VH-VL binders against b7kms5. Designs and how they scored, part 304

Target 1, 80 residues: b7kms5
Amino acid sequence: DTFETVRNTIRIESEVDESLRQLCHEERITKETWLEAAYLYLCEKPEELAQVIQLAQERLSQRKAIADYKRAKTMQERFL
Below, E stands for the ipSAE of ESMFold2; O stands for the ipSAE of OpenDDE; V2 stands for 0.75 times the mean of E and O plus 0.25 times the DockQ between their complexes.

## First folded at step 19 (VH-VL)

Design w_23 (framework fv_pozelimab; at its last look DockQ between E and O 0.83; V2 from the best seeds 0.65)
Fold by OpenDDE, look of step 19:
Structure w_23 (fold): chain C 80 residues (1-80), chain A 125 residues (1-125), chain B 107 residues (1-107)
Amino acid sequence: as target 1 above (80 residues)
Amino acid sequence: QVQLQESGPGLVKPSETLSLTCTVSGDSVSSYYWTWIRQPPGKGLEWIGEIYYSGSSYYNPSLKSRATISVDTSKNQFSLKLSSVTAADTAVYYCARDYTLDEPSEDFTIYFDYWGQGTLVTVSS
Amino acid sequence: AIQMTQSPSSLSASVGDRVTITCRASQGIRNDLGWYQQKPGKAPKLLIYAASDLESGVPSRFAGRGSGTDFTLTISSLQPEDFATYYCQQFFNYPFTFGQGTKVEIK
């Protein structure tokens, strides 16, 4: 079968990205195919999916808090 | 799903104060920056200002002396007041969610991902 | 204030055409640039943020490129629903400012 791909920008926390990259290298796969496979697997595992979503929400909340701090500091400096 | 909706009088007399409220549903106002933007009929977009739930705010210098934005966390709303209006203040007024996201660097990303439908305010005697 | 200049102000195109809109900033804004689509009587809709990141739900025929002062929005194959006015906006410094808009009309 043939398929089309969609280009995405993925921004991953550095330590997680490094760990994932090492895993992909050892297993001779790519981060892209890892993400596809992980999602497809979770689609068949509703409880596990819910747990991953909750973890993702927590990580997003942390990123946003950091972003808000950075914005406040940086924008004040630029505006002044 | 996040939704924003503007409300307030569609007609304001010159020299009076324009007052609008944006009601947010599907998310808490305490977690984001919130923005007002306006668009005169047939013209482009103008950023009015923004507010964080903590009260910190920034305004367009062109409107700073007349514009006041406030947030009411208890009602999950934020508001715009524009004093001493003239015909030049006739516009569709939009409220929007201002999202900030951390990047794996010292930088951050900003974008307006959710908008209200807009409300026309006409300044006329 | 940082000025954002779009080119062209308007253009005529046909379904299937490749369309390119340019946005130039009066000073460097890194990648702090967004693109919006607006149809008559509707609020602007976010298409692109951070200069090149595609907003969720936006068709892949839309692409944003550029950094610094020169930015482009490209529609690889124009569809009937793409006839609208497009705006760029900088988020680098206050006040946030928009381009004057580019109206994409039917040829």
Scores: ipSAE 0.527, ipTM 0.876, lowest interface PAE 0.8, mean pLDDT 94
Fold by ESMFold2, look of step 19:
Structure w_23 (fold): chain C 80 residues (1-80), chain A 125 residues (1-125), chain B 107 residues (1-107)
Amino acid sequence: as target 1 above (80 residues)
Amino acid sequence: QVQLQESGPGLVKPSETLSLTCTVSGDSVSSYYWTWIRQPPGKGLEWIGEIYYSGSSYYNPSLKSRATISVDTSKNQFSLKLSSVTAADTAVYYCARDYTLDEPSEDFTIYFDYWGQGTLVTVSS
Amino acid sequence: AIQMTQSPSSLSASVGDRVTITCRASQGIRNDLGWYQQKPGKAPKLLIYAASDLESGVPSRFAGRGSGTDFTLTISSLQPEDFATYYCQQFFNYPFTFGQGTKVEIK
């Protein structure tokens, strides 16, 4: 039997992605298996999981602000 | 969970102003772009315009002289006014969250991920 | 304004069929295109963003392809819940325009 998988695209900040790619290369794992392992490990550590969620929320807010800035600048240039 | 609900009169007389309000719950109106879209019965979708929560707005040129979108942060709402309506303005009106997704380089993606249920506005004597 | 033209305007299909809907932009829009599904009496629902990326909860039988001016939405094996009207929408420039829609009907 094999595990059922889902194919998705994710968007990762370039510096973080470079570091994660290098780690996965050095450890001879895939980004996918690292993500699965990290999630499963943290699920058994409620306080650490909560810290990761807090950081994720902060990063989401920052990326949304960046996206809105890019949109405003680009659409203004294209339209007017 | 984010929810949007349109409200306003279902019947508007010709030459008067159509006025609709979208109430946002589960998130802040001060966090996103917000969009009005309409659909005449049995026809396709037409983008009316958008507003960024800080007040910057853009409109479909076909409606720019008549349409105004505004935000009321104290009520967590945004609204549409469409002046000088005719029978051609009869439609289901939708409000939607207008999400901007960050992309690599200087790029971004836009999509409408939450929609109200829609409200029919009929323009008739 | 960028015109979005869908083809066909309507089609009839059976459960299990492979369905392809096309969307053509009147000028290049890169991959700044989304696909929406609308069932009668309901608001549109986002299926695909950035031309090819599936929204959460959308079945993998939906696939978007294309860039520039020519785009397709494919349903690889049509299911009973897929009978609906489908709209493409560009967000490259104001006004953001929708295609005229493609109605997928049960045969």
Scores: ipSAE 0.638, ipTM 0.875, lowest interface PAE 0.8, mean pLDDT 91
ESMFold2 (binder alone), look of step 19: mean pLDDT 89; pTM 0.918

Design w_3 (framework fv_pozelimab; at its last fold request DockQ between E and O 0.76; V2 from the best seeds 0.73)
Fold by ESMFold2, fold request of step 20:
Structure w_3 (fold): chain C 80 residues (1-80), chain A 125 residues (1-125), chain B 107 residues (1-107)
Amino acid sequence: as target 1 above (80 residues)
Amino acid sequence: QVQLQESGPGLVKPSETLSLTCTVSGDSVSSYYWTWIRQPPGKGLEWIGEIYYSGSSYYNPSLKSRATISVDTSKNQFSLKLSSVTAADTAVYYCARDYTLDEPSEDFTIYFDYWGQGTLVTVSS
Amino acid sequence: AIQMTQSPSSLSASVGDRVTITCRASQGIRNDLGWYQQKPGKAPKLLIYAASDLQEGVPSRFAGRGSGTDFTLTISSLQPEDFATYYCQQFYNYPFTFGQGTKVEIK
């Protein structure tokens, strides 16, 4: 019931993924247990959570801009 | 929280211009691609075209340059105009958010995640 | 334009059945394919993007497979709310064409 899992796919910047993978390997944990722990820890800390959310919003904006650039470039090449 | 709402005349005379507006709430029109899709009664879906919020647009060639999509950032809206309509243009018209998802390397994915409820436009004398 | 052909055009099935819908592209479209569900009088709803990724809130009984030209949508155990028309759409190149739809009806 309370430990039921769902399968999800996420996309992570390659340098961040490499660093996180190394951390998880060294600490003998998994990415999913790290994600769960990080979220649960921050839930008790409203000001820290707000900082993480702001950073996430900035990174999301950058990823959107990169995605839109890739789309514009690729679709121009394919269409023409 | 993101909502799209189509508005415009439900009846248009042949040879005139069909004009629809999509009002976006809960997010900014300035952040995405935006698309129009239509569905003639009892038939399938047809992609009309899209616009990037900064003005670049692409259209289905089947509409033979009759379609124009525009964005009004001050009103948080985007619009469709379809000129020289005939009975064949009778359809339910949908607006949708056209999301670009970043993928590894030089790749990306596109999907339409938020849709308006649709508005029927009938072309009749 | 890239033609998208769905098979079958319609099918009848019972609650609990495994249902498979096929979508074929007239040329390679990689994984640039989405699946949409539409109930009568309603707007389409996104189910699957990138051929196999489930949209948030979509039940796990829906699964997408395929790449290139051949794609499938499978419902592993049909539920009453799954009776609808399903559309594939390619996003590889303009114009972004839909399949003709597959109507799933109660037997």
Scores: ipSAE 0.635, ipTM 0.873, lowest interface PAE 0.9, mean pLDDT 91
Fold by OpenDDE, fold request of step 20:
Structure w_3 (fold): chain C 80 residues (1-80), chain A 125 residues (1-125), chain B 107 residues (1-107)
Amino acid sequence: as target 1 above (80 residues)
Amino acid sequence: QVQLQESGPGLVKPSETLSLTCTVSGDSVSSYYWTWIRQPPGKGLEWIGEIYYSGSSYYNPSLKSRATISVDTSKNQFSLKLSSVTAADTAVYYCARDYTLDEPSEDFTIYFDYWGQGTLVTVSS
Amino acid sequence: AIQMTQSPSSLSASVGDRVTITCRASQGIRNDLGWYQQKPGKAPKLLIYAASDLQEGVPSRFAGRGSGTDFTLTISSLQPEDFATYYCQQFYNYPFTFGQGTKVEIK
């Protein structure tokens, strides 16, 4: 069996990335296959999926707030 | 799915004020920047300005004296007003979502990922 | 304002051709550059952000390269649906500015 992959660029918080990297190394898997496996697992676990989605939404909210703050500050400085 | 739709009159008389509204669906206007871009017939693209959902805005200096962008979070809309229009303001006007992405190399980067279909506004007597 | 200069303004190519479009900024903009595709009567479609990252759903035949002042958009093998006008845009400083566009026409 063969499958086609889609290229995606992902940006991961540094501490999470390092922890995940270590796990993947120890378990001889990749971050990509980890993401696939985690998603497929959660697809069969509606309650757990809901919890992960909520956590993801919270993380996104925080990331966006920080990014927008950086943008506001940096763009003001550049525009001077 | 995120969708944007421009609405407003397609015809405006010279010296009057162009007024457009962008209705956003599939996402909240909160926590984003929103932008307007225009394109005269057969010509290139011009950035008009942006607004953060909290009200902070920046404008193209070429239009700053005439352009006003506002956000209405209760209606999930943002709007553009362009005063004292002339024939030079005839263009297709686009609204778009202006996304700030955390970028390790630069702290952040920006792109416009969702666009409205555009609405033609003609300035004529 | 930062000036964005695209080259060429237009080009003719055939299906299967490798097409390269260049965008030059009047000053350093790091990787704060986007590429759009626009077809007649349609809104611009984001292809590339952060100079080299493919927008979701964009075919892998599109590639963005460069940083600083010189940027390129490459279509490795031109497809019939790729005939359009392409624009670069800088997001480094206000006002955000676009290149003048490159029209890719069928030979």
Scores: ipSAE 0.807, ipTM 0.939, lowest interface PAE 0.5, mean pLDDT 96
ESMFold2, look of step 19: ipSAE 0.611; ipTM 0.868
ESMFold2 (binder alone), look of step 19: mean pLDDT 89; pTM 0.918
OpenDDE, look of step 19: ipSAE 0.674; ipTM 0.913
ESMFold2, fold request of step 20: ipSAE 0.594, 0.605; ipTM 0.865, 0.866
ESMFold2 (binder alone), fold request of step 20: mean pLDDT 90, 90, 90; pTM 0.927, 0.924, 0.923
OpenDDE, fold request of step 20: ipSAE 0.803, 0.807; ipTM 0.938, 0.938

Design w_4 (framework fv_pozelimab; at its last look DockQ between E and O 0.83; V2 from the best seeds 0.65)
Fold by OpenDDE, look of step 19:
Structure w_4 (fold): chain C 80 residues (1-80), chain A 125 residues (1-125), chain B 107 residues (1-107)
Amino acid sequence: as target 1 above (80 residues)
Amino acid sequence: QVQLQESGPGLVKPSETLSLTCTVSGDSVSSYYWTWIRQPPGKGLEWIGEIYYSGSSYYNPSLKSRATISVDTSKNQFSLKLSSVTAADTAVYYCARDYTLDEPREDFTIYFDYWGQGTLVTVSS
Amino acid sequence: AIQMTQSPSSLSASVGDRVTITCRASQGIRNDLGWYQQKPGKAPKLLIYAASDLQSGVPSRFAGRGSGTDFTLTISSLQPEDFATYYCQQFFNYPFTFGQGTKVEIK
């Protein structure tokens, strides 16, 4: 079988990325195939998927707040 | 799905105030920057200004003395007022979501990912 | 204000052609650069953000490259729906500014 891939830039929190990379190395898999497998697994687990989505939403909210703060500070310094 | 839609008079007389409203659906105005952009017929794009949902705003210096942007979280809207208009203010006016994306670096990135369809405002006596 | 200069202002190409558009900033803007596609009577559509990141739903034939002052948008194989005007925009400092646009026309 043949398949096509899509390149995406994935920005992962440093500690999470490091631990994930370490896991992938130990299990002789890639971060990409881990993400694919995890998603496909969760697609068959609606309750678990809902929990992951909620966690993702919380993390996004925190990341957004940090991003907005950084923007405000940086842009003020650049503009002034 | 996030949708933005501009509304307001399509005709404004010289020296009067242009007033537009952008209604946001599919997402809350909270936690985002919101921007206005305009495009004169057959010409390029001009950034007017932005507002954070908390009220902080920045304007293009070319329009700062005349432009006011506001946000109404209760209505999930934000608005543009442009005073003392002339024929030079004739343009299609767009509202857009101004997204700030966090990066694992100490930096961030910005982009306008959702746009309204635009509304033509003509300044004429 | 930071000036954004696109080249060329217009070009003619055929379906299947490789098309390259350049955007130059008057000063360094790091990777704070976006590319938009606009068709007549429509709002601009985001294609690329952060100079090289492809917006969701955008075909992979679109690619953005560059940092600092020189940026490029490349369409590897032009499709019929790609005939439009393209704009670059900097997000490095206020006021945000756009290039003057590049019109991609049918040869």
Scores: ipSAE 0.603, ipTM 0.878, lowest interface PAE 0.7, mean pLDDT 94
Fold by ESMFold2, look of step 19:
Structure w_4 (fold): chain C 80 residues (1-80), chain A 125 residues (1-125), chain B 107 residues (1-107)
Amino acid sequence: as target 1 above (80 residues)
Amino acid sequence: QVQLQESGPGLVKPSETLSLTCTVSGDSVSSYYWTWIRQPPGKGLEWIGEIYYSGSSYYNPSLKSRATISVDTSKNQFSLKLSSVTAADTAVYYCARDYTLDEPREDFTIYFDYWGQGTLVTVSS
Amino acid sequence: AIQMTQSPSSLSASVGDRVTITCRASQGIRNDLGWYQQKPGKAPKLLIYAASDLQSGVPSRFAGRGSGTDFTLTISSLQPEDFATYYCQQFFNYPFTFGQGTKVEIK
């Protein structure tokens, strides 16, 4: 068994996940193999990889801002 | 690479104020929550409190009358002041990045992913 | 404050052993729990967040389980670098409290 896998949990925005799930169903692949294929494909395409990284950084910043807002609101309601 | 480094006096006299600074490199203090944690020698970890750079601070109720956390964005630092110290305040003090991860719906997760190396503060004399 | 109780306080084990550490919260905290590893003279290192999610770079031999009040950290095959003290911490409500720690020692 030369191919060892790692178990991980990921969090995907709900509309993106729904779209990705539908694509994977239609193409008869799994989300995991899609992620692996996408990464391996982009590894040989530096300009496209850089654009994906740029978008990922923008989405990360947006999600962090949303998370911080949720935290502030919820913790005020919980604490004392 | 994100790095945190605690600095301040290693020895503080009883009844005085303990003052520590955490210098952040590789990221901005303006982007996260920031936390102080302490650990008496050979003992467990105690959360002291946190601050959001633009907003509220929260403190362990056991320390809220004595602890103050502040941010200096121009120096990319955050600080802890703990007043009226006693021997019970002898500990290694850690600063940490306090990350909020977005979750589905109205949920979120918190974790401390980057820590300073820690600095021992001894309260004696 | 939410009290976090770890068991055992210490254990002795050999390389290759499966070890399990438990953490119990004094009230429901959903899955708002993290596990940290600390070696002597070092800061704690995040292993697991949200009760069961592995932090980047953490080996898959570490597994977290549980929700509500009862949580476990399992190391499926103990390695030499895993001899350390392990802490759970809840992030459900202030103050964010830690368990008292579990020291895993060489047998």
Scores: ipSAE 0.576, ipTM 0.855, lowest interface PAE 1.0, mean pLDDT 91
ESMFold2 (binder alone), look of step 19: mean pLDDT 90; pTM 0.921

Design w_5 (framework fv_pozelimab; at its last fold request DockQ between E and O 0.87; V2 from the best seeds 0.73)
Fold by OpenDDE, fold request of step 20:
Structure w_5 (fold): chain C 80 residues (1-80), chain A 125 residues (1-125), chain B 107 residues (1-107)
Amino acid sequence: as target 1 above (80 residues)
Amino acid sequence: QVQLQESGPGLVKPSETLSLTCTVSGDSVSSYYWTWIRQPPGKGLEWIGEIYYSGSSYYNPSLKSRATISVDTSKNQFSLKLSSVTAADTAVYYCARDYTLDEPKEDFTIYFDYWGQGTLVTVSS
Amino acid sequence: AIQMTQSPSSLSASVGDRVTITCRASQGIRNDLGWYQQKPGKAPKLLIYAASDLQSGVPSRFAGRGSGTDFTLTISSLQPEDFATYYCQQFFNYPFTFGQGTKVEIK
């Protein structure tokens, strides 16, 4: 069977991206198929999925804080 | 499942103060910017201003002297007050979540991803 | 304030047509541009952010391109639910400003 794909732009923390890139290279897979496989695996593991979601929420909070700091600084400079 | 809902009087007399409240559900008002936008009937969109949950705010210069935005974290709400209203302030008023997305290096981008349904405020005697 | 100028102000098209809307900024805004869809009596819906990133849940027939001062929104194959008014918005500097809108009507 065939399936259609959707193009996405993904922004990944640089250290994680590099590590993931290296893993994908070694295992002869892509970041895309890694994400798909990881998600499908977790769908069958409710406890592990919950743990990953919690971790993702924490990472999002940290990323948001960084983004807001950049915004506050930059926009103040632009507005003045 | 973030949801925003505007509330307040739909009719305000000239020279009085327009007061609206946006109630946020499905997410905390903390850690975000929040914004008000308005749209006169049959016309385009105008940005009113924004506020960070910590209290820092910016306003459209066209409304700065009359607009005040505030946040109440305890109620998970933020509000708009617009003083000395005239017929020109008749519009649908929207509240929205103002999201900051981290970009590479020192960059970032902004967008309004969740909007309230909007509430019509008519200024009339 | 940064002025955003959309073109055209309105257009007529048929289902299946390719539709292109342009937005020009009065000064460079990098990729700090968003596109919204608005239907009568409804709030604007975010379609594109960062000039070219598709918002989650938005069909892939929508595409945003451009940087600096010239931007485009393209609908590759117009669907019945796509007849609406579209707005661009810059987020580069205060005050944030919108284009005047482009109404996509049924031919």
Scores: ipSAE 0.795, ipTM 0.933, lowest interface PAE 0.5, mean pLDDT 95
Fold by ESMFold2, look of step 19:
Structure w_5 (fold): chain C 80 residues (1-80), chain A 125 residues (1-125), chain B 107 residues (1-107)
Amino acid sequence: as target 1 above (80 residues)
Amino acid sequence: QVQLQESGPGLVKPSETLSLTCTVSGDSVSSYYWTWIRQPPGKGLEWIGEIYYSGSSYYNPSLKSRATISVDTSKNQFSLKLSSVTAADTAVYYCARDYTLDEPKEDFTIYFDYWGQGTLVTVSS
Amino acid sequence: AIQMTQSPSSLSASVGDRVTITCRASQGIRNDLGWYQQKPGKAPKLLIYAASDLQSGVPSRFAGRGSGTDFTLTISSLQPEDFATYYCQQFFNYPFTFGQGTKVEIK
């Protein structure tokens, strides 16, 4: 065999994950193969890849802010 | 390309204040929690404390409130001051990025993903 | 403070061996535990977060398990580059305490 896989953990917002799971079920593919195909497709399209990167940066910033808020709230509760 | 670099005196006299600075490059000090960790020679790791750039700081109570961490956003740095040092404070001091990862259902995880290379501080007469 | 106790304190093993390091918390910490690897003269490196999640770029031979008070780090096939000291750390409550470390020596 010529394909080696890597096991990684990712965290996807639940509404996005539900929608992606539905799509993969309907199309008879897996999330893993969808992610690989999407990346390989975008690699050939610099303009579209740039748009995806911009959205990813925005989502990362939002999730970071949410995570810091959760941490501050929880750790205060544990120390009061 | 995040890089952290500790700086400060390698030798400090007993009873004086140990003062270290961590310079952050390739990232903003205003975006994360930041932590100090130390390791006495040949021994394990001890968490000193953390700071969020705009507010909260927390310290290991084992240091009897001798530790103070501060942030200088204009220089993209954070610092540690440890007062009234003794030989027991001799250690390699590390600064680290203190990352909060979003998790489902009001949860989060914490990990230290970028570390400085460490600086040895010796407390000696 | 939450005490983190690692076992063993040190071990010797051969390349290819399966090794297991145990970390026990003095009270429940859910899965709020990380594993770090430290090679001599270097800063610690994150291996595993949230008890079982592998950090990007860490070989799949490393696996973390556990929840509550009992946790393990397993190296399924020890490699020469795995000679290091391994630390667990809890982040459930302040202060964020480390275990005392487990030194893994390669014969």
Scores: ipSAE 0.617, ipTM 0.870, lowest interface PAE 0.9, mean pLDDT 91
ESMFold2 (binder alone), look of step 19: mean pLDDT 90; pTM 0.924
OpenDDE, look of step 19: ipSAE 0.639; ipTM 0.900
ESMFold2, fold request of step 20: ipSAE 0.568, 0.554, 0.565; ipTM 0.851, 0.856, 0.853
ESMFold2 (binder alone), fold request of step 20: mean pLDDT 90, 89, 89; pTM 0.921, 0.919, 0.920
OpenDDE, fold request of step 20: ipSAE 0.790, 0.768; ipTM 0.934, 0.929

Design w_6 (framework fv_pozelimab; at its last fold request DockQ between E and O 0.72; V2 from the best seeds 0.68)
Fold by ESMFold2, look of step 19:
Structure w_6 (fold): chain C 80 residues (1-80), chain A 125 residues (1-125), chain B 107 residues (1-107)
Amino acid sequence: as target 1 above (80 residues)
Amino acid sequence: QVQLQESGPGLVKPSETLSLTCTVSGDSVSSYYWTWIRQPPGKGLEWIGEIYYSGSSYYNPSLKSRATISVDTSKNQFSLKLSSVTAADTAVYYCARDYTLDEPYEDFTIYFDYWGQGTLVTVSS
Amino acid sequence: AIQMTQSPSSLSASVGDRVTITCRASQGIRNDLGWYQQKPGKAPKLLIYAASDLQSGVPSRFAGRGSGTDFTLTISSLQPEDFATYYCQQFFNYPFTFGQGTKVEIK
């Protein structure tokens, strides 16, 4: 059985990405297989999944604020 | 789930002010950019303008002198006023959530991910 | 304002066909381009953002390509629910502008 795959683009904060790449290199896995394994493991762990979701919501809020700031600055400069 | 719903009069007399309200549910109006878009019958889409909930706004130059977008945080709504309307302002009016996605470096992406169902406004005597 | 020109304005195709729609900007817009699908009587629906990124819940048969001034939307195997009008929109600079639309009809 071969796994059917989907190609996706994701945007990961650079320090997190570097740390994850180092871990994957040391363990001889890929980011893709780590992401799949982490999700599948957490599906069996409702309390841990909820904690991950809470952290993800906090990070999403921070990144949205940064994105809104970048937009306001850039679009004002372009429109002038 | 996020839902947007336009409301307002379907018929407006020439020279009067068109006034529409978009009610947001499932999310806070104080969290995003918000946009109005219109589509004359049988025609394409025209971006009217946007507002950031804190007050900064931008408008299509073709409508800049007549259009005003505002936010009412107490009702979780944003609104469009278009003054001095003519038959050329007859269109379906849509409200939309205007999402800003963080990108690397100093970059970002914009997309309209949630839309209202649209409301037809006819300008006629 | 940045003009967005779509080609063709309309096309006829059969279920299963590969369909390609082009969008051309009057100046470089990097990848600040989205694609929207609109069915009669409905609001537009976001398909693709950042020129090539597929929105959640959109079938993988939709694909976007391009940067700068030339962009394409491809439907790899047209399905009955894909008969609609498609619009590109640039987000590089104000005013944000749409292409005139491409109507995909059943042959």
Scores: ipSAE 0.604, ipTM 0.870, lowest interface PAE 1.0, mean pLDDT 91
Fold by OpenDDE, fold request of step 20:
Structure w_6 (fold): chain C 80 residues (1-80), chain A 125 residues (1-125), chain B 107 residues (1-107)
Amino acid sequence: as target 1 above (80 residues)
Amino acid sequence: QVQLQESGPGLVKPSETLSLTCTVSGDSVSSYYWTWIRQPPGKGLEWIGEIYYSGSSYYNPSLKSRATISVDTSKNQFSLKLSSVTAADTAVYYCARDYTLDEPYEDFTIYFDYWGQGTLVTVSS
Amino acid sequence: AIQMTQSPSSLSASVGDRVTITCRASQGIRNDLGWYQQKPGKAPKLLIYAASDLQSGVPSRFAGRGSGTDFTLTISSLQPEDFATYYCQQFFNYPFTFGQGTKVEIK
């Protein structure tokens, strides 16, 4: 198949990124192709997909808390 | 599906207070920043201010003395009050969700991803 | 306040054209830049956040580039539904400020 790519900035938790990079190196693949392959695989695995979505939601909640903390802290430093 | 809807009077007399409410559905007002933006007819966009669900608010200096934003978590709403209005305050007023995205290190970035349809408020005698 | 200057203020283009809009900040804003599309009588719609990240649901023909002071929004192949006014907005510092807008009209 022929396809066009879309550029995306991917923000990954540092320990996960390190582990993923290690895996990609060992398997001679890239984080990008890993992401594509993982998604396509999960599209055919509804139960596994549901589990991943739940995990992703939990991680998002944590990221949101961190982001909001950073923002609040920054504002306090600027105005206090 | 997050949705925002502005409500309030479309006509306000000079020197009176403009009052608008944004009703949020599909998501809780908790754990987010919320913002108001306005756009005079045929003109660009102006940021009015923001509020965190816990009550912390920040305003555009150009409007700080007149603008008050509040949150009502029990109603899943947030509101804007703009006092001492003049014709210059005639605009379409938008409410929006103000999202904070985590960035590496100490950084973060912001964007307004969900907007209300906007409501026209005309200041006229 | 940080000033955001868009160029051009308006442009005429045809379906299929490549369109590029520029936004310049009066000072460095890193990647804290968003792009919006607004059609008459409608609210702005987020296209790009963090200077180059495509918002969900936005066609891939839209692309944001840049960091620091100079940013671009590119539509690789203009579609009929893309005729609208586009705004950039900085989120680097308060107050948040918008560009004056770029109206993309049909030629």
Scores: ipSAE 0.767, ipTM 0.930, lowest interface PAE 0.5, mean pLDDT 95
ESMFold2 (binder alone), look of step 19: mean pLDDT 89; pTM 0.919
OpenDDE, look of step 19: ipSAE 0.633; ipTM 0.890
ESMFold2, fold request of step 20: ipSAE 0.558, 0.543, 0.559; ipTM 0.849, 0.850, 0.848
ESMFold2 (binder alone), fold request of step 20: mean pLDDT 89, 90, 90; pTM 0.917, 0.923, 0.921
OpenDDE, fold request of step 20: ipSAE 0.747, 0.739; ipTM 0.925, 0.922

